# Ledger of designs, part 4: VHH binders against Phosphatidylinositide 4-phosphatase SAC2 (inpp5f)

Target 1, 352 residues: Phosphatidylinositide 4-phosphatase SAC2 (inpp5f), of Danio rerio (Zebrafish) (Brachydanio rerio) (a8e7c5r167to518)
Amino acid sequence: YKIFMDSDSFYYSLTYDLTNTVQRQGELGKSDQPLWKRVDDRFFWNKHMIKDLVDLQAPQVDFWVIPIIQGFVQVEELVVNYNESSDEERSSPETPLQEPTCVDDIHPRFTVALISRRSRHRAGMRYKRRGVDTDGHVANYVETEQLIHVHSHTLSFVQTRGSVPVFWSQAGYRYNPRPRIEKGERETMPYFASHFEKEVETYKKLVIINLVDQNGREKIIGDAYLKQVLLYNNPNLTYVSFDFHEHCRGMKFENVQTLTDAIYDIITDMRWAWVDQAGVICQQEGIFRVNCMDCLDRTNVVQAAIARVIMEQQLKKLGVMPPEQPLPLKCYRIYQVMWANNGDTISRQYAG
Below, E stands for the ipSAE of ESMFold2; O stands for the ipSAE of OpenDDE; V2 stands for 0.75 times the mean of E and O plus 0.25 times the DockQ between their complexes.

## First folded at step 1 (VHH)

Design f4 (framework vhh_6fv0_2)
Fold by ESMFold2-Fast, scan of step 1:
Structure f4 (fold): chain B 352 residues (1-352), chain A 123 residues (1-123)
Amino acid sequence: as target 1 above (352 residues)
Amino acid sequence: QVQLQESGGGLVQPGGSLRLSCAASGFTFSSYWMYWVRQAPEKGLEWVSTINTGGGSTYYKDSVKGRFTVSRDNAKNTLYLQMNSLKPEDAAQYYCAKDTLFGEYPYYGMDVRGQGTQVTVSS
């Protein structure tokens, strides 16, 4: 497949539907519908260009459209080779660098792809009104899919992120502006419910991971979220709170292991999408919905940690990764760069 | 290997005509919907025309209707675009593309191969 990038981090492909996850593409099957009628509307950024033709249900439209997403795409091939030198620390210049070992094409390899799809609903800058709107859409909504491809196997794991779905805002022109709740719980409930009804319909079950600080200026948003979840009382929602400031103080994100260890069974039970030449092998049963208030890097770090746990489980099951040994450091370095690029790109789209 | 090779472009004066050809190989040409798309300098890809598997159904961008005619020869695995009454706005690199899925219904997804053929309209 070829994937192209245009200005403003828009991506398209002439051969692949970037708006749908592997699992949603499988659920659509071998459709007789043209591509633009099968796309996920949430991520179909150029839909407005064909709105009149779509509304008219024109047979064989006289305008052809390539679906465009806004977000992030990166694809890397990783080789499981324990004989390669780490680039983390190099030999002294006094000792000439050794020529890298040239090995035959016998080492296991796999492709990792990372695709983030920004919702076209509520697209805007961070300083605008946050949270949920009267149509049930949330600010800063992004679906991120991690793909692993090995021979005939394609495996997919999906997570979402978005603003806390209550009515809240911040001043647009100040550093660290104080957040405010704009509506009470009673007034908020229809729109909160609308948001999660759509999410449950799409993803079946949701595990909410709230990364909003439990103390200080962010507490008001976290408290409102938890109260609304409890009042809504939907058995398809699981709520997890993680005090990122307390556990990852001083930018020590290694403490995210505390979170992934605590939810390991939830991660494993969620499963992943798996397809091969014979068809669907298994499906992902639910998603993580991760949120923070202002610091998008918290959300990115947590999603990366969860996705890494899933990747390692997938690679062990495929026999690409040994059960008792981590991947080569070079593989993790490339993986970390991919996720860092994802986070940076999403962050820049809010500042544009 | 799927291959599409465009030819027939060139320089013409406004009001002139050109016939583009696209030679297809590496797939069952007669089973796929085919497309012509173009890209002018500093612009994105723009759809021009669509033709069904048998050649009996054709579709065009509004600005080229009545001036352009798409056709295909399934025995020769070749797609054509006859362009008449060319305008400066038609100047672009022209590409042929096959649909991503075979069958009686179009997917409107494409696989574009080769470098295309350049059409320049000026005096």
Scores: ipSAE 0.000, ipTM 0.109, lowest interface PAE 21.4, mean pLDDT 76

Design f5 (framework vhh_6fv0_2; at its last look DockQ between E and O 0.02; V2 from the best seeds 0.00; counts 0 for: pae O 13.1 > 2, placed apart)
Fold by ESMFold2-Fast, scan of step 1:
Structure f5 (fold): chain B 352 residues (1-352), chain A 123 residues (1-123)
Amino acid sequence: as target 1 above (352 residues)
Amino acid sequence: QVQLQESGGGLVQPGGSLRLSCAASGFTFSSYWMYWVRQAPEKGLEWVSTINTGGGSTYYKDSVKGRFTVSRDNAKNTLYLQMNSLKPEDAAQYYCATHIRYSWSDLYEFDYRGQGTQVTVSS
């Protein structure tokens, strides 16, 4: 069924629950409950509508409430054709007696969908207060799901992003850009723990990828994060620090492969959700929680690189991609555009 | 020890033909997909052709399709590239490889490559 865009950054579907990942939908199992009672509250942006309808004693709440997310949705069909031409768009009126086009459909095809869900918590002004709040919610929290669909197979890989979950702020606008820690470790721990307890309950294991610079103005935030992780001492958390400035000097984003190569075993062990007509084939065993301070571009680039590694593993497993060869460059260019659009959309939503 | 040895390059006139060979050793050749890639002076690596383990599936760069034919002899652990109707733009160092990867910079990179064989197209 179809996914609709309600405005420039709001999405809904009449039949599909956009608030839940494929894996979470499977975990919910069979239910006679209306869609709006099964949704993930974090991403249910029109939740107030249910309260209003209940308060007004509306007789058919489930008829009128369609869950809406804020974020990003893009779907593309990709063809594995090692020709570098755009021949698919080319007119062929000179060969009208050509064989059925199904003979040209010998090339493998797959659908890629990218869905980003912005948390409704911490909506509003964030220019001074960032990080974690007293409810354990973090600023700029987004869940991103990459879906691959081939015939009867649906595969899903999920990552999250958000602010470093300590109490920190940055003085307003262009006057003083240096961040400050607002609370000590002891005062921070209950809220830091609250955040990660919720994350562990939802995702089981977390691999934290910290992209905060280890030098200069961002160091104070990075140091606070690492110290808090060590004090929390939860075996379900793995902490990875990647100095984006050191490895990706001069916008050399190809150096992100240094990170994905270094964590290749972690990426592979995490696996992905996989369902077909017979049911669940495998589940994702944890998530990456990627964060930076000011530059959302760093987070988007790293998530895209990790998701690309997963996509290639999935396509090889499905026999759509050769085992020791990359996809055609045209496929990667479409993929890069999808992820760039995702990053741009999230960045605009964060800025207000 | 994985070893790949290319041969068969040389100087040819436009419209001429060459047959490249790649002798493989140190791994189970019949279990690997094989690739031909080339590099012209002051250019990046270009993927040219791919062949699957059994030789039944082949893929080609658009500009060489219909002119080049990749094949393999698993009994001899040898990969071939038959090049017909050669053009000046085909002049490059040709390499065989058992693995290539995509770089985020939109360039192909490869591992387990040989020393290469030079193809020159000149009148």
Scores: ipSAE 0.000, ipTM 0.310, lowest interface PAE 11.1, mean pLDDT 77
Fold by ESMFold2, look of step 2:
Structure f5 (fold): chain B 352 residues (1-352), chain A 123 residues (1-123)
Amino acid sequence: as target 1 above (352 residues)
Amino acid sequence: QVQLQESGGGLVQPGGSLRLSCAASGFTFSSYWMYWVRQAPEKGLEWVSTINTGGGSTYYKDSVKGRFTVSRDNAKNTLYLQMNSLKPEDAAQYYCATHIRYSWSDLYEFDYRGQGTQVTVSS
């Protein structure tokens, strides 16, 4: 499909619904309806801008109404080549070279893509960049879908991020830079519940990964989150905490593997969406919801690590990675760059 | 319905060679990755080799790398395994396989496989 970028922030496609995951598109089924009638409303960024056109309900106007997401899209086509061609090209004078060398010797190509879709709710609220609102929406809510396409197979893994859904602020117009809880525990309960009722309706099960520091200034926010989770007492929520700064001091992001190792069974049981020419092979059974204080750098690193575990399972299952072979370095390098670009783009959108 | 039929097994001396064939029918052979797996008596299935849809990428278990060669002919819907320098530990029932119906509980398990072909290595 074709994806158009208006800037680093806004994306649309004439033929593909960027607002829905592979799994949700499969649940909707085939339809002759225009794209804007099939969208996930959370991510239909330009809904309000084109209201007059939508209200006309004319077929020719439907063609001109194109859903736009705010977020990030990056699509890369990779060549599966275990002779490390990328490394040889760096040290070799014969770049680029002809491939394949014979009619039967075709290296496979697959596509890896990231699609991040920012919720249109709370977007642009400059003074309320933290927590939940009275409609149950949270700041900096982004759904990120990692796709892998290997010839006839389409594989998808989805995660969300979003602010801690209590009423709080940090370092605003005050002399005290510490985070502050703005509403009491009892007052917050119905709005916390409103947020997660919608989340459970959409994703069925959620695994919360709270990266907020368990000591110091952030503790008050983490404690408030845990208390609300306990009061809500929903069996479809699982709560996991990981003190990112304690484990990754000195920019040692390799220690994120401690978290992914600890929750490896949870990741495996989550599964992922898989569709091929024969239909739906399996579906993702839940979602990881990851947060730190602003849902930016720490969140992005952890989401990339979780998605990598899934990607390795997907590639192994398809035979692209035999159990006894390492991942091609070119694939891993592109993966790291894609997630870095995702994080940078989300950070820029959050800042303004 | 999907069918896979292995052939070419038999009795071979240590150091000898065999070429296994797998005839496929009932599905679009050229659209699927193909696998060779084997099963020794009283053991589970063991992955041996993988080949992508076009035949450009091949993968092997370390213990057979350099001795076995997988290939395919998409025009004839046939998968091959050339086995050289056979060892007694290679003796097994060999199956070709594909993942036409994947499930998550089936890591290294397959929806469809043939009846297999026996490879015996003895003097």
Scores: ipSAE 0.000, ipTM 0.252, lowest interface PAE 12.7, mean pLDDT 76
Fold by OpenDDE, look of step 2:
Structure f5 (fold): chain B 352 residues (1-352), chain A 123 residues (1-123)
Amino acid sequence: as target 1 above (352 residues)
Amino acid sequence: QVQLQESGGGLVQPGGSLRLSCAASGFTFSSYWMYWVRQAPEKGLEWVSTINTGGGSTYYKDSVKGRFTVSRDNAKNTLYLQMNSLKPEDAAQYYCATHIRYSWSDLYEFDYRGQGTQVTVSS
């Protein structure tokens, strides 16, 4: 992976499609088509910039067009060692990735990658860009993929975040301005449906994790969201509300475990994408769509928590971790740093 | 087909005890969150308790903590709710349910819910 323009914001690869998940890549199969024709359009950040080139319809253009994503990419190599202290250094990003060790080794190794790809639609500052538009696009839509690579095995777990898909806004530039609903329930319905029809088409099933406060100023947005979900009445849509502030007040982020425990069956049933040399072993059967008001810190914490549960399951399935043990502390710390970096980067991007 | 069948309800005096059972079939019981919910007359569906049938983790509504105990027998695919120190406000139709459609609000909906068993608490 190479960084383009801004080291924290723009990413491209000459050899890997950063716009598509492992699962989508598998579905697309082998193709002789140029990379830019195979990309997920939602995350093709520089599409507008290359429009003139693409319009030439010249074969030579195919070699010059490199899809760029706006978002976050970090790769780490981790060692499963329960005897190590937590304060060991992370692997250098400049160090070439080593092949992971066999699961039968005393200290198995695996590679973790975190890829967030921001939608090119309705990108803007958080207070100016909220809710859904008439095209069914929501503000601050980000697809985040956690990858694990062990030997020939590649495992993927994908989550999304995005603004509450109703017409709402926050006035002014003040810190945490009061939200307001901009359109009525009936007026919102078609666009809400449009958004989720596309989502369901893409991800099959959606589990909404709404972190909007159930009390206070945010309640109106949460209520509007739930109302639309009920009206839409799609069996492929599950709605979960978790009052993050209530449970995690005082930066008690460990209390997010209450949520992950409560939805553990859903997490387990969702599965993940798993590909090896022989092909697709399993697919992710749905996606978590996590949101708060701005889809930043709270959302990132919850996504990290869910992804950790999945990672532990994956590593146990691979035999990299023992069944009755949590992630080693060193691994956990690196993991947390990765997700924190992800959150910070996305926050900066959304802030402008 | 997923089936849930509640039993064990009845009439009890305040301070009394009941044990509800839910027989489950049509799915792998040992890998699910199972729920007890109740609906009193003129009230909405209320969450009471849940258990992860695999791990055994349990949660309770505050009003029933210390009085109710949820448990399961995976070999029998059966969910239990031991209700002690029953109060008049505990009177309701009690349901066994699983697979939340939406949750953690005043509204609960499940993909699967039994027919329920009536619990009456009267002096």
Scores: ipSAE 0.000, ipTM 0.242, lowest interface PAE 13.1, mean pLDDT 87
ESMFold2 (binder alone), look of step 2: mean pLDDT 82; pTM 0.829

Design f6 (from f1 with K98R D99V E100Y Y101K G102W W103T D104G S105Y E106S G107T Y108S F109Y; framework vhh_6fv0_2)
Fold by ESMFold2-Fast, scan of step 1:
Structure f6 (fold): chain B 352 residues (1-352), chain A 122 residues (1-122)
Amino acid sequence: as target 1 above (352 residues)
Amino acid sequence: QVQLQESGGGLVQPGGSLRLSCAASGFTFSSYWMYWVRQAPEKGLEWVSTINTGGGSTYYKDSVKGRFTVSRDNAKNTLYLQMNSLKPEDAAQYYCARVYKWTGYSTSYDYRGQGTQVTVSS
């Protein structure tokens, strides 16, 4: 199938439902319903067209409405070729330089796709009012899916990001304004609960990764979030907090290894979706919901690091990656560029 | 095997003070957030306090805020709860708790000790 860009940051496909993850598409079952009837409403940006076509009694409306997402799509084919590595002393074995370029078809290869789907609810420019609204929707909500494809195998890992789901505000256009909590815990609870009840229905279990600084101006938001989670008392929620004082801006993949090591068991327990020609092999059990207050780069880098751990586990299971050896550096450079492009695109969408 | 052992409970008069201790073993104590929860007779478990891995961030139930102080000594694998200005409503079995995820928090309080009884009466 082919994925088209309708304009900067809008994407569609004539044959594939970009609004649903691989796992959700499987859960919808073998349905002969048109794509637009099976879509995830949260990510169906041109939903208004269906009403207009139905109201006008347009013939065969099913052929005329193509679901469009807002977000990001990038697809790359990566070749596992260690003889292209210039640093022979570490990850590469000590064997001599071997082949002419014409044997590239012998090396393992895999496709990585990265799809980010921005929620149509609360979409738009940065607001003074952030967090949760009275409909239970949060500002800046994005679902990101990383796909690995090898021969007949498709593997998927999904994460979400969004604003801390309390009532809080910060002046959107001023430089570094202080955030404020707008409502107490009792007033917040119905809307906080509404948000997480919908999340639990969709993803079963949530691991909240709060990257809001535990010191300084952001602490008030992190404190409110943890307090609300404790009061809510939902066994399907796991809360993880990391003190990233001074690291909100400019964090690199290497700087998050201590984080991914600390949550390695949580990452591994979550698993991933895995489908082949014979059917479903594995399902993802839960989702990471990652947030920070103001620095979108931190969220993106953390999600990329988690997704990298998952990708390496997936590639080892597929026999594409050796168990005792990392991927060639060229593969990681392309991977880092994909995730950087994802972060840049989402940041532009938040800014308007 | 995760083990938690509470101590320091007893009988105090209203307005009195107690310091609870929890000795932890069987896991890397310094890597986990720790919790104090309590249960009064015929009532469910109630969250009281939370402390992060380093002890720099603490959280409290509104009704105990300003009266209770949670702290930890990672070198001794020990968690503490200093309780001041005790009220009859504070009478309960107090438990030290940890969640099953290494760096995470869940609302299930997966690991608890046997508890230590706090009685507040004249």
Scores: ipSAE 0.000, ipTM 0.226, lowest interface PAE 15.7, mean pLDDT 76

Design f7 (framework vhh_6fv0_2)
Fold by ESMFold2-Fast, scan of step 1:
Structure f7 (fold): chain B 352 residues (1-352), chain A 121 residues (1-121)
Amino acid sequence: as target 1 above (352 residues)
Amino acid sequence: QVQLQESGGGLVQPGGSLRLSCAASGFTFSDYYMYWVRQAPEKGLEWVSTISSSGSTIYYKDSVKGRFTVSRDNAKNTLYLQMNSLKPEDAAQYYCAKDRSWLEYGPFDYRGQGTQVTVSS
């Protein structure tokens, strides 16, 4: 598949539906409908173009409308090689270097792709009002899908991020503004419920990872969130709180391993999507919904760490990576750059 | 008590054929994806083939595609690997495998001694 960047963080493909995860594409089945009729409306940024063409009853609409997402796309081809020195030594004329892409039995290769899809709902510059709105949409909503492609196999793992779904804001007229809760629990509940009913319908089960500081100014939002989750009492919601400040003091993001170790069974139990030429083999039964208040870097770091655990499980399952080894260092470096680019792009779209 | 017993290996000349079998017991065979994996000296563990619980979905490592055929008989709790046009590179200890859970860390459960495939040059 070829994927194009049209302008500032807008992406499209002539052949691939960037608005739907691999799993949702499988659920829709093989359809004779044009691409734009099959898209996920949440991520269909040029939907207005379709309205104009439908209103005009234009012939050959399929040739005029290419679905565009706003977000991030990066694709990398990686080689599983634990000895970088041996590759350099093999460059001698007497022993010509064999390329891993030509001889898969020496060093396995795989493609990793990272796609982030920004919701078109609440995507305006009104960042002062966050949380949930009266339509059940949350600010800063992004779906991120990590794809692994090996031979005929495509594996997918999806996570979401978004604002805490209560009515809250930060005043723009104060230095160091404190967040405020705008509505009480009883008044909030219909909209909180509306948001999670839509999420459960789409993703089945949600594991909420709350990264809001459990002390200081952010605590009011974290406390409101937990109380609302408890009052809502939906068995499809699991709530996990992680004090990022306490565990990752001094911006030591490597300490996020404490979180991934603690939720390892939850990560593994969530599963992932697996498809091939014949169709869907297995499905992801849930997603992580990660949030933080003012530092998008925390959300990105946590999602990257979870996605890495999943990718290593997937690569081991496919026999591409040995079961007793972590990801090769060179692969990990490229992987870190991909997730850093993702975080930077999302941050620019929502922070300014 | 999961038991997997492989058989059918042996010595074959390049271009020859072998049919491997795996007798499964101690679990509901028809509920699980099954795998063929091999371990050759100095190459490490390699995935070879996957077959779904019903047998309708099948995958192969690129280097064996078109030469190997995996199949299963759920009534007999038996997994098969038909290997044609064998190459020296196919020489390895072959294991049939399942996951304790498909999501369990580490891709496969190994049981028994496997079956040795030797391709004479």
Scores: ipSAE 0.000, ipTM 0.139, lowest interface PAE 17.3, mean pLDDT 75

Design f8 (framework vhh_6fv0_2)
Fold by ESMFold2-Fast, scan of step 1:
Structure f8 (fold): chain B 352 residues (1-352), chain A 126 residues (1-126)
Amino acid sequence: as target 1 above (352 residues)
Amino acid sequence: QVQLQESGGGLVQPGGSLRLSCAASGFTFSDYYMYWVRQAPEKGLEWVSTISSSGSTIYYKDSVKGRFTVSRDNAKNTLYLQMNSLKPEDAAQYYCARDLGYSEWEPTSPYYFDYRGQGTQVTVSS
């Protein structure tokens, strides 16, 4: 299949449904309907064209509507080649890594694809009103899917991000304005519940990773979130709070690994979607829902770290990656450029 | 409060030079690896350089090797990028970024960061 970029980070494919994860495509089963009738409406950005074409009684409407997402797509082919310089983290620029010298078919290879899908609902940045709205939609909602492809195998791992689903507001960044809670717990609950009921229906179980600072100006939002989760009391929700700023003070290597080590069993138990030419082999059982208040880079870094743990488990399961040995440094460099590009694109879409 | 403030960007002709600076505050600068990353209009984020916390280990993007030099002054909490022999392809918004670190037990990428500055624009045109 081919994926095209139109403008402003809009992507489409004539043959592949970019709006649905691999797992959701499998759940839809065998369908003879055209792509635009099978898409996930949350991510179907050109839906308005269907109404116009139907209103004009266009006889070939199915040929004129190609589903477009807004977000990010990047695809890379990686080669597992340990015939490089020392696999150490740090290398002098005077001793550059050796280029691959072997024929590329000698070494294991795999494709990594990263797809982020921005929700149509509340797509614009609202500086004053954030959080959840009266339709149960949250600001800056994005579904990110990481795909691994090896031979006939396609593996997928999905995460989401979005605003804390309470009614809150903040003036622009100019004078470090205090965020405010706009509604109490009773008034908030129907909309909070609406949001999570839709999420649970789609993803089964949610692990909430709250990256809102536990001190200072963001604390009011984090406190409201935790209180609402406790009052909602849904066994399909697991709440994890991680004070990213505090854990990143002084020693950088305590950062994200502290979090991924702490939730390693949760990551592993969640599994991933796995399909081949014969059909579905395995399903992802749950999803991470990651949020922060202002620093979108924080959310992106945490999602990348979780996705890397999953990728390594997948590659070991496929026999592409040896047990107890990391990937070559060049593979990690490409991988992290992909995730950095993802984060920057989402930040740009949120801010402007 | 972590702050990173870039400066030194501007308009130069091909073959020209610029020196970028990044003033860091709100954290122990000497404990962190630092990055220079850039973003050209209509392009994704591109890694340029990494420098270790001590300044002794440095990495560069292949296309800038021999032309760009990263350095740091831990006493002044400042990161630098000396850019020589600038090409039109180097035109971008340049950001300094603080390394998150991923794991000391696994290779880390030069691109994992938790904070970046607002950037400084570099334009290369005749």
Scores: ipSAE 0.000, ipTM 0.120, lowest interface PAE 20.8, mean pLDDT 75

Design f9 (from f7 with K98T D99E R100F S101Y W102D L103I E104L Y105T P107Y F108E; framework vhh_6fv0_2)
Fold by ESMFold2-Fast, scan of step 1:
Structure f9 (fold): chain B 352 residues (1-352), chain A 121 residues (1-121)
Amino acid sequence: as target 1 above (352 residues)
Amino acid sequence: QVQLQESGGGLVQPGGSLRLSCAASGFTFSDYYMYWVRQAPEKGLEWVSTISSSGSTIYYKDSVKGRFTVSRDNAKNTLYLQMNSLKPEDAAQYYCATEFYDILTGYEDYRGQGTQVTVSS
C-alpha cells in the first residue's frame, strides 16, 4: 500500500513485499508466514538483522522486522490527455478552478511504478573486480520491475542487469592495458553455469542482450561471453549482441528503436505478468538480461526502451492507449524522467 | 563545462625533481579516476599513472615506479604528480586526464593543455 524511503537508496513497506515481483508473489501463493520469511533473499538487505534477532530468540521478531531493499522506487500517475496546449498560454488558475475528479472522468489514467532491486551479493564499487565470483554471483546485479496499475488490473514487466559472468577485471582505458580475462573457459564454466542455472530456475528463459563494444577494447569481454554461452549450450538462453555506439545516442527512446525493432518478436513473445481480482490472466515467459562493460547508461537506456514497448502493448490491451496512436508527449516526458532517475540512482550506488 | 588545468612543469637536470598539479572543475572530481599521461616530441600519448576516486588504488607505468608518486586532494579538486630522479626519457608534455562515458560518444577522455617537462644536462 505504501512505500517508504529510509535513506537516499533504501526502501521499505509495512505491508508490501518489495523484494518479490508481482509474478513471484503470485507463485508463492497465500502463506501464513510473516513477510520477512517469504522475501527474495537476493534483495533482503537487512537479512543480517533478522538472523541476529532469531539467534537471540527475540520475541515478536515476526512483527518487528520490515524487509528493506536497496535500489530505486518511483511511482507516477499519468493522464492520457492529447489536448496538451492551451489557446494562448496554460494558466494554473484554470486547473484549480476545474475539479480533478471531473477531468479524471474524461481522460484515462494509469499508474506507472518503477522498482529496482540491487542484489546484496557482490556489493561494492564498480572499480573493484567485475564479472562472476566463485559463488556464482555477478557484480552490479539489479532486478528492475515496471508496474502498470489501472483500476483492479496490475501488470508487471521485469528485466535484469549485471556484469558479464566470466572472470574479468578493470584493466584501464586507452592509456592503460585493455580489459583482461582472469580465467579460461574450462575454469569459468562451473561458476557461469551456477549463475545461469539459478537465473533459469527463477525466470525460465533468458534473452541476453550484450551491449559490449564489438570492435573496440571491450571486444575481448564480448568474445569471452559469446564463447562461454556457446560452450554452456543451454536451450533456455538466447544471445543478442548490439553495437550501441553505432546505433544509439542520448537518453532518447527513438535512438534505440533499431534494437527494439530488431527484437520486437522476442519482446512480444516474452509477454508480461497480468493479474486482476479474479487472479492471473497471463505470465511473463522469460526475462531480458542486459549487460555492458561497466557503463550503466547504455544498460539503462536499452531497458527503458524495451519497457516502453511493453508498456504500450499493455496500455493498448487495457484500452487506455489507442491502438494506432502513441501516448501524449507529457506522458513520455514523465516516463523518461523516471527511467533517468533510476539510472542515476543505480550508477551512484555502484560508483561509490 | 569540464576543465583540467595543469601546472608545475619546467626545466630540470637529470636526477632532479618536479611536482605537477592539476586543478579540475565542471564535474564531481571525487567520483572519477584520474590519470597522468605524457607525450614526448614525435611520440604518441603514453600513460604514466592512474589513481582511483578515493585515492586507495594506484597504478604506475613500469619505467616510473619508485620515482613518481600520484596523489589527490578531493576537497580541493586537485591531482598531483611528484616526480623524483628524473631521466632524459621523462621529458614530455604532461597532461592531467579523466574518463567520461556518454552514450553519444562512448568512453571519452578529457585532458588539459598540459605542462612541459624538460630534462637537460
Scores: ipSAE 0.000, ipTM 0.214, lowest interface PAE 11.0, mean pLDDT 75

